# Designs tried in a protein design chat: VH-VL binders against p40593. Part 7

Target 1, 148 residues: p40593
Amino acid sequence: MIHPLIQRLTTTLGYPLLDADGLDRQVRTQPFSVLFFAGDPQRFPEALDVAVILPELVKAFPQLAPALIAGADEARLQGRYGFSVWPSLVFLAGERYLGCLSRVLDWGEYLERIPAILAGENEDLPRIPVLSPESGTPSCSPMETSES
Key: E = the ipSAE of ESMFold2; O = the ipSAE of OpenDDE; V2 = 0.75 times the mean of E and O plus 0.25 times the DockQ between their complexes.

## First folded at step 2 (VH-VL)

Design r1 (framework fv_regdanvimab)
Fold by ESMFold2-Fast, scan of step 2:
Structure r1 (fold): chain C 148 residues (1-148), chain A 123 residues (1-123), chain B 110 residues (1-110)
Amino acid sequence: as target 1 above (148 residues)
Amino acid sequence: QITLKESGPTLVKPTQTLTLTCSFSGFSLSTSGVGVGWIRQPPGKALEWLALIYWDDDKYHTTSLKTRLTISKDTSKNQVVLTMTNMDPVDTATYYCAHRYYDSSGYYEFDYWGQGTTVTVSS
Amino acid sequence: ELVLTQPPSVSAAPGQKVTISCSGSSSNIGNNYVSWYQQLPGTAPKLLIYDNNKRPSGIPDRFSGSKSGTSATLGITGLQTGDEADYYCGTWDSSLSAYVFGGGTELTVL
C-alpha cells in the first residue's frame, strides 16, 4: 500500500507514476525533470517529508516536471542513476543526468543546491548513467554497489 | 547486421496521399529502446526529420507537418509505415528511414539508414 | 525553421584540418547529446559521431566531436578528397519533443 502523502502526489496533484518505459518518454518530452524515488516510507520515513516538500520545490522551480517512480521499478531504475540512499530526488535535463539530492534537506539547502544542479553546464555533459557492479556510481551519498 | 529499405510510389500527384514502407532486418521493434524514424531531403536542401516511432508505440512528428503525418508499425512484419496527406510539389524529396536505439545508458541516434526513395510530386 | 545553426560551407586543402560548428539552445544541444552525420554526394547519411564525442566502429580517428554549453564542434584532421561531403549535426529537442538537424555544412577539399 502506498502512503497517503505519497499517493496524493499522483492522485491530487497529477504527477505521473513512471515505469522504465514511462521514464524514457519523460526524458524525451520534458526539458527538466525531478524524479522522486520514495522507497518504502516505513523503512525510510524521510520519504514523507520529501513528499510534502516536493510540490513546494516545483513551485519554486517551475521548469521542473515532477514524476514518481513506480514501486515495482524503483530498484531497477535506481540502477540507472546509481544512488543507494532513500529517498532521493534525481534531476535530469532532457536525457542528461544532472545530479541527485538524498534524504530531506533544509529549505535553504534546496534553494542553494537545486540552482547549482540545474546550472551544471560541464563541457562534457554526462549521459544517463547505467549502474553496473563494476562501474562507479553517481550518488548523493557516495557508495560502491556490487549487488542488485 | 542492421539494414533498412524504403518502398512506395516514386510519383505522386498533388493532393494525393503518400504511403511509404520501411522494411528492416537485424533488429526488432519489440526490443526496448528501439525506434525507427523518417527523414526527408528535398533536392539540394538540408535533412528534415519527419516522424519516429518507438518499440512501445510512442510516436513523434515534426510540428510543421503534424496534421499531415501518420506513423505506424507492424512489429511482426518488421515494417514501419509513414503516411503523408495532401501532397504538394514542395514535398518532392528523397525519403529515408533510419534506426534509433536507446538503452539504459541513454542516447538516441540515427545509426543505420536506408538507401532512400525519391518521391516526385507533379501533375 | 532550423533550430541548429551551422556555417553553410567550409573549405581547406588536403592534409589540413577544419572544424564545423553547430549552435543551438538549452533545450537541444545544452540538455541532450549531439550526433554528426556525413553525407557523400548521392548517398544516404552516415553516422560519424554520437554521444557528443564517440565514434562508431569503422570511423577513422581523424573525426572528433566536442560540446560546450549550447554549441558542438566536429573536427576533421588530415583532410582527404574522400571527405568532401555535407556534414550535419543532430540532437533531440526536449521542448519540441522532436529530433532536429542543423542546416548542413558543405566541405570542399581543394
Scores: ipSAE 0.007, ipTM 0.612, lowest interface PAE 8.9, mean pLDDT 84

Design r10 (framework fv_regdanvimab)
Fold by ESMFold2-Fast, scan of step 2:
Structure r10 (fold): chain C 148 residues (1-148), chain A 125 residues (1-125), chain B 110 residues (1-110)
Amino acid sequence: as target 1 above (148 residues)
Amino acid sequence: QITLKESGPTLVKPTQTLTLTCSFSGFSLSTSGVGVGWIRQPPGKALEWLALIYWDDDKYHTTSLKTRLTISKDTSKNQVVLTMTNMDPVDTATYYCAHLTEYEVSGYIYYMDVWGQGTTVTVSS
Amino acid sequence: ELVLTQPPSVSAAPGQKVTISCSGSSSNIGNNYVSWYQQLPGTAPKLLIYDNNKRPSGIPDRFSGSKSGTSATLGITGLQTGDEADYYCGTWDTSLSGYVFGGGTELTVL
């Protein structure tokens, strides 16, 4: 059983649910994609907040083709994009990785950071997160601007 | 406070199926953020992770043995069961179960904080 | 085949410092937390370090962990005879969707 707020994205809004083969098709056919790695909302309630916000982000950035990643493939595909925190939004230009945003952010932060990611101007957001010996598993969002 | 204990046969013949039970206390698999894993260690060799199961019934198995391994839980009995088919002498090892604690930020990434004492399984004719 | 590489053995005298390395790749150590486990002869493994550098309750501060890129290190200061054991690093591998251990390092105290 899938949580209704996440299930709505695929059933009501028609967002594709991608396995590895579906992802390869998505990146070859869409100029820009936003991939939603939701995780289990029982583990990460913020996935439900992102599920509510994602359709509004797509309205604000209509060039983005949204998709969800199938749960069985989430951990395996996580390695491709280098994030370690759930939920995460991964941004692609075709097959090119542009950046990611982990956890739920304030609306103003999405409006500021998504254009920078799509323009390839993400010096403050590393392409691939690296683990810090001091802080453990990093998110794609900078720690200094992340709201706890 | 958290304790785990492995049980099952000590001797298994080649081609038979091994069934091991992990019985635990001090936690429940109805609590979010917990899981149980299975690890083995052949005599004089390294630790090898086999499988894990989370509170939400999410399951993972090592790729090299995936077709031979089944993991299941009985939350009401505080038990996790591992089965391994088509046993071979190279499967002779000490088998451990361990409690898994979820990293808050990762969700799918766990570490093994409390281990059972292990049960030795010998595979021979 | 080992996914995480450790030296097979290390040795030092009582009171000295020793370090044990663990080398992996971006899909495991590079992207995930590292744990370290101590296995005394004839016993089950025991968690020594989690989250790269944190100690569980009851683990003395002479045990420490660190991580840089795709490598992790366990440090033991003030070495004691009771530290003689096998030490294993471990982490999640996102490409394998599974947990992986290093090959283990035998520490002898001479």
Scores: ipSAE 0.005, ipTM 0.541, lowest interface PAE 11.8, mean pLDDT 82

Design r11 (framework fv_regdanvimab)
Fold by ESMFold2-Fast, scan of step 2:
Structure r11 (fold): chain C 148 residues (1-148), chain A 125 residues (1-125), chain B 110 residues (1-110)
Amino acid sequence: as target 1 above (148 residues)
Amino acid sequence: QITLKESGPTLVKPTQTLTLTCSFSGFSLSTSGVGVGWIRQPPGKALEWLALIDWDDDKYHTTSLKTRLTISKDTSKNQVVLTMTNMDPVDTATYYCARETYYLESSEYIYFDYWGQGTTVTVSS
Amino acid sequence: ELVLTQPPSVSAAPGQKVTISCSGSSSNIGNNYVSWYQQLPGTAPKLLIYDNNKRPSGIPDRFSGSKSGTSATLGITGLQTGDEADYYCGTWDSSLSAVVFGGGTELTVL
């Protein structure tokens, strides 16, 4: 079962719900994608806040093709993109990983950080995702730095 | 793609120390919610969890063997090392390393999604 | 001492359904999520089910999981010869602060 606020993204707004094959097709057909990793909203209630804000982010950045990741693939694909907190938004240029934004942020923070991520100017994240040996841990949110 | 591979000696004499290395690719042990565990399986017997180390350098060991077990990681080399002291013939087993994944806010949502092929360790004189 | 109890063996004919149980207590299955692993002869275990009833990509829908109270169940329908394997349940035990596995169930397809 999927929470109604998250399910609305696929049923009402038409966002795709991607497994690994669906993701492969998305990255080959879309110039930019934003992938929503919701996690279990009972454990990560901020996933519901991100579900509400995601459509507004797509309106502000219409170049982004939004998609949700199927629950069965979330943990496996977490390893691919290296984010460490649920929920997370992962940003791609085709197949290339550009960065991520974890948890819910203030609207102004989204407006500041998304353009930098899309321009490929985010110096905090490795160019090579976790799939490559010796890649560093991606920095997705301020809470990763302040630990605890 | 995610892969893990165990390496180390295949034959150990009683009372010696066993050192096994798990080399992995496709993920980082700096990522929150990710850990690497060691599981062993004696011939024809069940799986037995031994130890786990996570992204935050938290270490867990099975209580029956904790005085004999040391687990460490080298994040820059993508390696996890397990050391077991005072080996005995009953420790003869296939040793696996596996990636643990769980939700950051709950350690009780734990499972092993990718496993190495296993390495067989025989303890005999 | 096993913390999680499974039947040592089950058997059925091709095309039939089989159910494998895993019994624990409040400190493990009763309070935590259950995973299931398939181990084909001579190979490493493979994740079949996580979060009580979810399948990883590539696992066919004839494999299913469920949990009730302190017990979990793995269901396999449309049995195939290639399903002959050992099956293990696994979970976290909060009182032991440890990962625990069941004793394993050997599935024979007659």
Scores: ipSAE 0.000, ipTM 0.493, lowest interface PAE 17.0, mean pLDDT 81

Design r2 (framework fv_regdanvimab; at its last look DockQ between E and O 0.03; V2 from the best seeds 0.00; counts 0 for: pae E 13.2 > 2, placed apart)
Fold by ESMFold2-Fast, scan of step 2:
Structure r2 (fold): chain C 148 residues (1-148), chain A 124 residues (1-124), chain B 110 residues (1-110)
Amino acid sequence: as target 1 above (148 residues)
Amino acid sequence: QITLKESGPTLVKPTQTLTLTCSFSGFSLSTSGVGVGWIRQPPGKALEWLALIDWDDDKYHTTSLKTRLTISKDTSKNQVVLTMTNMDPVDTATYYCARIEYDFWSGYPLFDYWGQGTTVTVSS
Amino acid sequence: ELVLTQPPSVSAAPGQKVTISCSGSSSNIGNNYVSWYQQLPGTAPKLLIYDNNKRPSGIPDRFSGSKSGTSATLGITGLQTGDEADYYCGTWDYSLSAVVFGGGTELTVL
């Protein structure tokens, strides 16, 4: 069963839930996307916090087209985007990777980091190889998530 | 239209260094997610990947030949150069260059456009 | 040193269906997407299938791909004499940090 806070993103707010084909269409049609990788919210309870904050981020950054990734595809795309921690938000310009933000951040941190990511000041498309889950920590995991 | 063409010597003596140039048009190696790779095929045998270079100057080489291979790019000339040292008759093959587009979904290199290949014979 | 195993040859009559297998391991096919390449006699390889089952523009729907576990298959229906070629599977192997190709399968249309 999908948790209600995550389910509302697709049912109430109309965010797409993307498989491989859906994601391909999204990146061809949307100038900017934010992809939500929730993982299992029982294992990663911060996914529920990100589910609550994501609509507010979209209001603050209306150029972002939000989408969720189908659970079966999350591990494959984790390798593609190089994050090791759930939840994660991945930011794209069309097909181009701009950056990611793992775990829940303070609101001020989102307001600082998202504009830099969208300006392309952060990262290019992630390179191969695809990392196994145990192989290391990706650059999108911050050293600290709290400002205080 | 995207085109690639290999150039270099067709005959190489044992112990010499092979230098092959891939000249291309219709795309740029300054474009994120794009690269060029080299693949060879000995007569009657399978495809063997040798090396690739991407837009960000990242370089990858097959481990069995890594010490013999260098790959470089000249973005302004639309060229990628492969150098292979200490040639041996077993290196006789058709050498291909191919455009790489990193698959958006997986991040893996896709060889979506290939040159015609150039045959290199190594003999005395 | 081949990490992806294909049958060396396959044959069928015009109009029939054929499948070509490609077997690997968890370090390649099991965790990655598979591509297929067609090499007609005397020509360079051509990308035929990517992302396990997608076709580039210009590739007819007679060609299909699938993947299950650590194996992938290429399917060709309505065989034509122009389909006589060598077929190669390919993927990334993260343990080797390398592009790997199968040994190739020669398709003969009788």
Scores: ipSAE 0.006, ipTM 0.577, lowest interface PAE 10.6, mean pLDDT 84
Fold by OpenDDE, look of step 3:
Structure r2 (fold): chain C 148 residues (1-148), chain A 124 residues (1-124), chain B 110 residues (1-110)
Amino acid sequence: as target 1 above (148 residues)
Amino acid sequence: QITLKESGPTLVKPTQTLTLTCSFSGFSLSTSGVGVGWIRQPPGKALEWLALIDWDDDKYHTTSLKTRLTISKDTSKNQVVLTMTNMDPVDTATYYCARIEYDFWSGYPLFDYWGQGTTVTVSS
Amino acid sequence: ELVLTQPPSVSAAPGQKVTISCSGSSSNIGNNYVSWYQQLPGTAPKLLIYDNNKRPSGIPDRFSGSKSGTSATLGITGLQTGDEADYYCGTWDYSLSAVVFGGGTELTVL
């Protein structure tokens, strides 16, 4: 169930609803993007606040192309950006990750932090753990069937 | 119970400004997902949307009348005011205010409760 | 200028079925939900259908809505004399940032 305040972003404001393929198109076509990972607003009520704030942010920062991530794809796409807190606004320059703002912030904080994010100054790039394929040879330790 | 009521002059002279007030009860414009809109209907004609204001003070106006329309809210009084400048006989209509709600499944504005309307005649 | 197109009038006998079409574009009906409003003679409009096919409390199941592509349809079965009214479709046009209504359809019960 999509909450009406979240749905408003797509139906009223015309923000694209992105699946994985849509996201790929978005980052290829838009110089700057702000992706809204809303999550379940029943679980994360702050998602509704962010849904109200996001249009105002887009007005304040018109260079940002807003998009809503489809709920079915949120978990998969979350893994791409490595945030752990819901809701999250993910900022991109093309395909390049710039930063993330999670939960609801005060308006002044958005105004302060977003310019820095857009400038690439955010030091807290989540180290995408390069899952080095640890060739963990599954030590199939043969379970010694104790023949008792 | 949700109610809306339009009030204002029923007779306006050409070139004058119309001011209509929508007084409502049973809901608040401080509630997220709520708004109030104005719709008019000339005698024997179709509904024409004029403007809306939502809980976040976002305002939308019909393009054709944008320069003539102003919408505002007083949340504490449960009132929405519409002003329309430079009235002309063509603006003679019944003016409705209606509550806007965003349904759980949709973010589009729908008018779920309407006032009875007030008839405004523009005549010299 | 009317953004949504409706037939100006439809008529049928009591007990019959009628349909009222509402045609729009990709910027309105194509991407948004459609609502229908009933306006009885001399009264204010009343919400009849919302979200394409949902009925508010108190609206009988004789009234139905559907949407396909850029068009919506209101269906009325078991037509009654009390159904004689004007019917309007409405939605949001995001390109115009505006509420848009159809021109209305006058339903006459013969």
Scores: ipSAE 0.005, ipTM 0.606, lowest interface PAE 10.4, mean pLDDT 89
Fold by ESMFold2, look of step 3:
Structure r2 (fold): chain C 148 residues (1-148), chain A 124 residues (1-124), chain B 110 residues (1-110)
Amino acid sequence: as target 1 above (148 residues)
Amino acid sequence: QITLKESGPTLVKPTQTLTLTCSFSGFSLSTSGVGVGWIRQPPGKALEWLALIDWDDDKYHTTSLKTRLTISKDTSKNQVVLTMTNMDPVDTATYYCARIEYDFWSGYPLFDYWGQGTTVTVSS
Amino acid sequence: ELVLTQPPSVSAAPGQKVTISCSGSSSNIGNNYVSWYQQLPGTAPKLLIYDNNKRPSGIPDRFSGSKSGTSATLGITGLQTGDEADYYCGTWDYSLSAVVFGGGTELTVL
């Protein structure tokens, strides 16, 4: 079913697992959100690495309200937010899309990229073209990383 | 096939209330993420948004006409009704209804299908 | 006074390219997606561009859209006489809680 590392986020750390109504409530009540689209960990094994690091990201950026997206809603939201690579972290200010980070990155890259995304200065990553099912939609480019 | 059609009087006297009905097919207002809006266009002038109603029965009205406009829906009949009180000759226009596809996150309405419009003249 | 400002008219010869600007503010274009509508003479408007730069099915790729800061731009290449129309930008203004349209731009193909 749910992989234990991903289940830990909801059961142990209390991150909400949102359906469409829950996400609507989240974006209306939270100044900033980070949404985790894990996908299928058997297809996208880096999702497990992101699941391990996400709590540390939230500690580093305490203004972010974390949440997981239910699998049934992932396809609808993928086209709207323009990511094409799983896993992805999507960043919102209220209802507004700020940007996304796909795959797993080095810790230093998160510390560099996330402040730029939150400030609306995301020129380095989201402007790199990646094929999207919604042509011209903002997109996250995967970055080659290795776990150190 | 998504279609919308406006109906109502084509001639109204000043101070009367205008009631317009939008009858639509090919979609339902019981479906999340959709709505219907009203837009008018005076002869030779720009489009002016008037009001909208969504699947959740939330309503929005252009600020300048808010006290004159009422919008309502009958989801089972696939109809949306706009009323506008105290009509004046400057309200002479073609009135359109249009389907809204909401952007779920930003909340901005996208008018993707339009009716043919109905011309309403307010006599002098 | 319009929340969104467009030039009143533009013109060009068949085969040329034109752009139509739409200027707004942070409460609308700056933080929201922009749509564009085409209105041929004597007809209802139709959706031409949505989500800043996407085309509905049936709209040729001669039509393009972009957004930068608080401004949006509609581009039309390979102009045809059938492109003579009025063009409107539209978006949501979160400060007004309202839909806002530009004043429209009349395109003439000479």
Scores: ipSAE 0.006, ipTM 0.513, lowest interface PAE 13.2, mean pLDDT 82
ESMFold2 (binder alone), look of step 3: mean pLDDT 92; pTM 0.945

Design r3 (framework fv_regdanvimab)
Fold by ESMFold2-Fast, scan of step 2:
Structure r3 (fold): chain C 148 residues (1-148), chain A 123 residues (1-123), chain B 110 residues (1-110)
Amino acid sequence: as target 1 above (148 residues)
Amino acid sequence: QITLKESGPTLVKPTQTLTLTCSFSGFSLSTSGVGVGWIRQPPGKALEWLALIYWDDDKYHTTSLKTRLTISKDTSKNQVVLTMTNMDPVDTATYYCAHSLYEYGDYEAFDIWGQGTTVTVSS
Amino acid sequence: ELVLTQPPSVSAAPGQKVTISCSGSSSNIGNNYVSWYQQLPGTAPKLLIYDNNKRPSGIPDRFSGSKSGTSATLGITGLQTGDEADYYCGTWDSSLRAYVFGGGTELTVL
């Protein structure tokens, strides 16, 4: 079952819930996206904190098109972006991977880190641009439960 | 094999700042999902978690000490540094650094610990 | 005050079984995975159990873990004198955004 705080993002606020095909459409149509990988909130309760803060982040950064990833596709798409910790927010410029912010952060830390990510400043961490699976370039590192 | 070793002063005066370094081998703190934490134990008392830093520079601190604690990493040197300001005799403890175990990125456990370094705070 | 409650001590004879409890709340044990640590006198802690019931490589199967609701239990069967140690539970607390340890349980093998 989808937790009410997470379900509110898709039902009340109208954020898309993306499978792999939906993600392909999102990255082709949106200049910037923030993708919410919530995981199972029973297992990752910080996902509920991120669910609460995400609408406020979108208000602060209105250039971001928010979307949730469908649970069935989360592990598969996690391998594409190489994050290891749930929940995570993944930031994209079109199809290009800009960075991620894992777990819940203090509000001031979001305000500091998101502008740097959106500017394409990957100086602190070597991030690999996201390419289609057919191009053969790996993302960072596949997780144990990533696509196999 | 993963190993961690704490280093720093063994004696600190009240009001001074403590700086401890965790030097490690057998893993990289640039590897997705990896973290290093600091835990202390006063003589005869329980373990108390202090701070944790992840590969992506994500940082967490125990609430009661957050304003006194800074954690940072230098991935090129394989080091994590903990700084604690305004030391008090009650901060006398053995300080450990530890590798954070991850599986699917969904829990924290400390699987490999350093031997610990004892810090005494006295005038 | 401790967020996770353990009995301060437990004792049993060699070859017997013993259980150590760890009681928390919905924000820690109720929502997150529990680990157990063994600390032999004068040494650093050693991970015994993670993800509620999994053993790291090298930990014998006489050590087991379980979780029900907001409580966790460490079970030790076939007690040996070398098991005399302090045992700690630990988990993430989502409300505190902090890792928390129990107060520890001293196991004496009589």
Scores: ipSAE 0.005, ipTM 0.518, lowest interface PAE 13.1, mean pLDDT 82

Design r4 (framework fv_regdanvimab)
Fold by ESMFold2-Fast, scan of step 2:
Parts: structure tokens; C-alpha cells; sequence
Structure r4 (fold): chain C 148 residues (1-148), chain A 123 residues (1-123), chain B 110 residues (1-110)
């Protein structure tokens, strides 16, 4: 079963739920996309927070075409975008990967970071997630070598 | 960069137990949606899947060898270990470990492979 | 025994097109996703196609995949000498509860 807060995005708000073929159509037809990789909300409760804020992000950035990735395809498509933290929002210009934002962020952080991602100003995380030696937790947020 | 590397003995006597370790970097088995599998290839023959283990410690083994195979992980060390008992000359092969992303097992595929380690079973 | 059937070999000249088939059943190709792996001589296999027809980053569009019923096909156009390799299809088999590979196809480019 899909959690009601996530299910609402497809059933009430009409966001597409994409398998691999659906994703191909999305990237060919939409100038910009934000893909929601929710994961299992029992394992990743922040997915529910992102599900609540995603509609508000789309209102703030109406150029973004939102979509969810079908649960069975999430892990498979993870390799294409190189993230390993759930939930993640992946940003695309057509087929081109622009960057991602993992976990839930403060509203002000979204307002600052999304324009930079869409403009191609932020350095993307490497295709492979970056792990802290102490935490062992991967991340797909933009990272610059000057950041400490 | 995602990398995997196999290690273990290159020569095993018949009836002995083979233990192979897969050491990897660039991902973690604490992350949902990923596993590590083992595949072997006898000289001049096809690839044969042996076993896999995922983030949730779910384990899968090829039916023909499952009584001989044990797979385990050490998430803190980024290692997966395969043990195969009662080795026979027909088990001579190159053994690979590889990353397999999925949420449902039927959607999995091996996207990054180790270089392989050759194991010869001979007296 | 092999569950997925591939031709043992195929050959073509540089610049030509070649097609490699992979035949299975409803318990594997018919209901599950197919991947293709390229194994250059003396090297580990490399993922070439996943989800029936998708290419990983860095794989040129000369390589394509398709699936129809219980069979899958790998297509290679503009054949190059560097394409000489063994090619394997692979998928999950629900009746075996395990991953299965085809027997492999040796591609020779003159």
C-alpha cells in the first residue's frame, strides 16, 4: 500500500506516476522536471514531509513538471542519477540531469537552492554519493570543494 | 566512484570451503534499494548467478547450490562475504561480485561489477 | 541447464548492423525486465542495457534493446572492432526465484 500523503500526489493532484517508459516521455515533453523519489516512508519518514511540501514547491516554481517514480523502479533509476539518500528530488532539464536535493530542507533553503540548480550554478554531487567517514550516510545535495 | 573488488584464495582443494569477500566503495548497504550479488563464470562458459544480499538482509541463492552457499554482509565495513562448501573441480571459475539496485527483486540488474577473482579447484 | 537461449555466435563487418536474440519464457523475459551485459576479452562484464531498452550513462546510442513477448533483442549498429565481445542477456526468473543469464553470444568483427 501507498501512504495517503504520497498517494494524494497522484490521485488528487494528478502528478504522473512514472515507470521507465513514462520517464522517457516526461523528459522528452517537459522542459524542466522534478522527480520525487520517496522510498518507503516507514524507513524514510521525511518522505512524508517532502510529499507535503512538493505541491508548494511546484507553485513557487511553476516551470517544474512534477512526477513520482513508481516504487518498483525507484532503486533501478537511482543508478541513473547517482543518489543513495531517500527521499530525493531530482531536477532535470529535458533529459539533462541538473542536480538533486535529499531529505527535507527548510523552505528558505528550497527557495535558494532550486533556482541555482535550474540555472546550472551549483556544482552537482558526483554521480556516486559522497559519504562522511564518521556517519557513512550518502547525500545527493550540491557540494563545492570550498565548503567545509 | 562506485567500485567493487573480490578477494580470497586462488587455489582450493576438493572438499574444502571457499570464502570470498567483496569490498566496495561509493555506496552502502545501509541505503534502501540496493544489494550485492555474486556471479561466477567457468572457463569458456556462461555467467551463472549464485547469490545476493540486500540492504534489508534479504538473501537469495541459486536453487541448485543453495545448500552449499552462505551470503552475509558487514555494513560497517562495506563488505559482502560468500561461502561455498564442498568445493569440486567443476566449481573452478572466475567469481565476480556486482551491485544490484532494486525495490522489487524482479526489477534488479547488475550495474557495477568487480574485476573478478579466479578460483581453481585442484588437488 | 540454461534458461535463456542466445545464439552461440554472430559475426559482421565494421559499419554493419548485428542483432542478438535472447529467448525465454513467461517466468522470466515475459514478465520481467531484461538487461544486457558486454564482456570484452579478459575483462569483467559491463552493463550495456537495462530495463529492456535503456542505456547507462556513457553507452553510445549504437546499442539498443527491445523486448517482445518472451524474447529480447540487442541491436548494434555502426559495428566497430572494439565491439568484439561476449554479450549476455539477463533477467529475474520468478519460478526459480533467482537471476538467470543467457548462454552468451560471441560477436566477431572480422
Amino acid sequence: as target 1 above (148 residues)
Amino acid sequence: QITLKESGPTLVKPTQTLTLTCSFSGFSLSTSGVGVGWIRQPPGKALEWLALIDWDDDKYHTTSLKTRLTISKDTSKNQVVLTMTNMDPVDTATYYCARIPYYEILTGYFDYWGQGTTVTVSS
Amino acid sequence: ELVLTQPPSVSAAPGQKVTISCSGSSSNIGNNYVSWYQQLPGTAPKLLIYDNNKRPSGIPDRFSGSKSGTSATLGITGLQTGDEADYYCGTWDTSLSGYVFGGGTELTVL
Scores: ipSAE 0.000, ipTM 0.537, lowest interface PAE 13.6, mean pLDDT 84

Design r5 (framework fv_regdanvimab)
Fold by ESMFold2-Fast, scan of step 2:
Structure r5 (fold): chain C 148 residues (1-148), chain A 123 residues (1-123), chain B 110 residues (1-110)
Amino acid sequence: as target 1 above (148 residues)
Amino acid sequence: QITLKESGPTLVKPTQTLTLTCSFSGFSLSTSGVGVGWIRQPPGKALEWLALIYWDDDKYHTTSLKTRLTISKDTSKNQVVLTMTNMDPVDTATYYCAHREWLYDEGYYFDYWGQGTTVTVSS
Amino acid sequence: ELVLTQPPSVSAAPGQKVTISCSGSSSNIGNNYVSWYQQLPGTAPKLLIYDNNKRPSGIPDRFSGSKSGTSATLGITGLQTGDEADYYCGTWDSSLSAYVFGGGTELTVL
């Protein structure tokens, strides 16, 4: 079963739940999209925090068309966008990958980072990059932890 | 150690339904991200992906055979079952089941395969 | 129908290097990680390379992978007779919502 906080995004708020075919339609029809990769909330409980904040982000950035990714397609599309951490928000301009924000962030951090992503700072990236930590830098690299 | 083994009839007649069972050990389909797929290979020909089922019962089938294919799982028995209706001699092939684990930093691939079971479709 | 194109065969002598190409489109190789599978005669396929260029434990470093745009390449150096096999590339195709394999390449070590 899908967790109620995630399920309300599709049932109450009407956000589409996209498989690979649905994603192709979304990127062809929407000028900007934010894709929510929740993962398994039992393993990644921050997915529930992102599920709560996503509607507020859409209110702050109404140009974004939100969508959830069907569980079976999450791993395949993670390879496409190159993020390493769940949950993640992936930002697109049509078919063009703009960037991602992993984990839950402070509200002020979202307000600072989303406009920079939407401004096209990643305009030199391929439309759909394929990245891994070993073959190149991921679009959403986790911060290297220092010894404490 | 992950192991998979296919079982089912070795001979089927045209128009009959084929039922194949994949029995496995070393993992559970209750684990988030885990899936089991079916791949076939006609004699001397290429590998062809048929279907996949994930831990959450999400199912995928190749478009060309979608109306003929059913995939299901019995998580408590560590089994995945593939059913293919209206068998034809061109469906003669070795059928494999294979393990897939969705991980947040990895792509789509099959890391462990069963030995395969050969199915001949003949009158 | 094959959506990933491989050469049907390649041949080389022991100790030499060989490369096997796999060509696709934006909906498969262009947008997704590529894997390679080795199938020794009479056996099930075995994962050789995943995520474009990573090796599972037990796969020697003579095997390497790379990807550029909509094409991928498997490289094998220091060829051994035990490398005689069929090699398949594979990836997810986003437009088909399906996993796709290449047509396979038969490697003969002469």
Scores: ipSAE 0.005, ipTM 0.534, lowest interface PAE 13.1, mean pLDDT 83

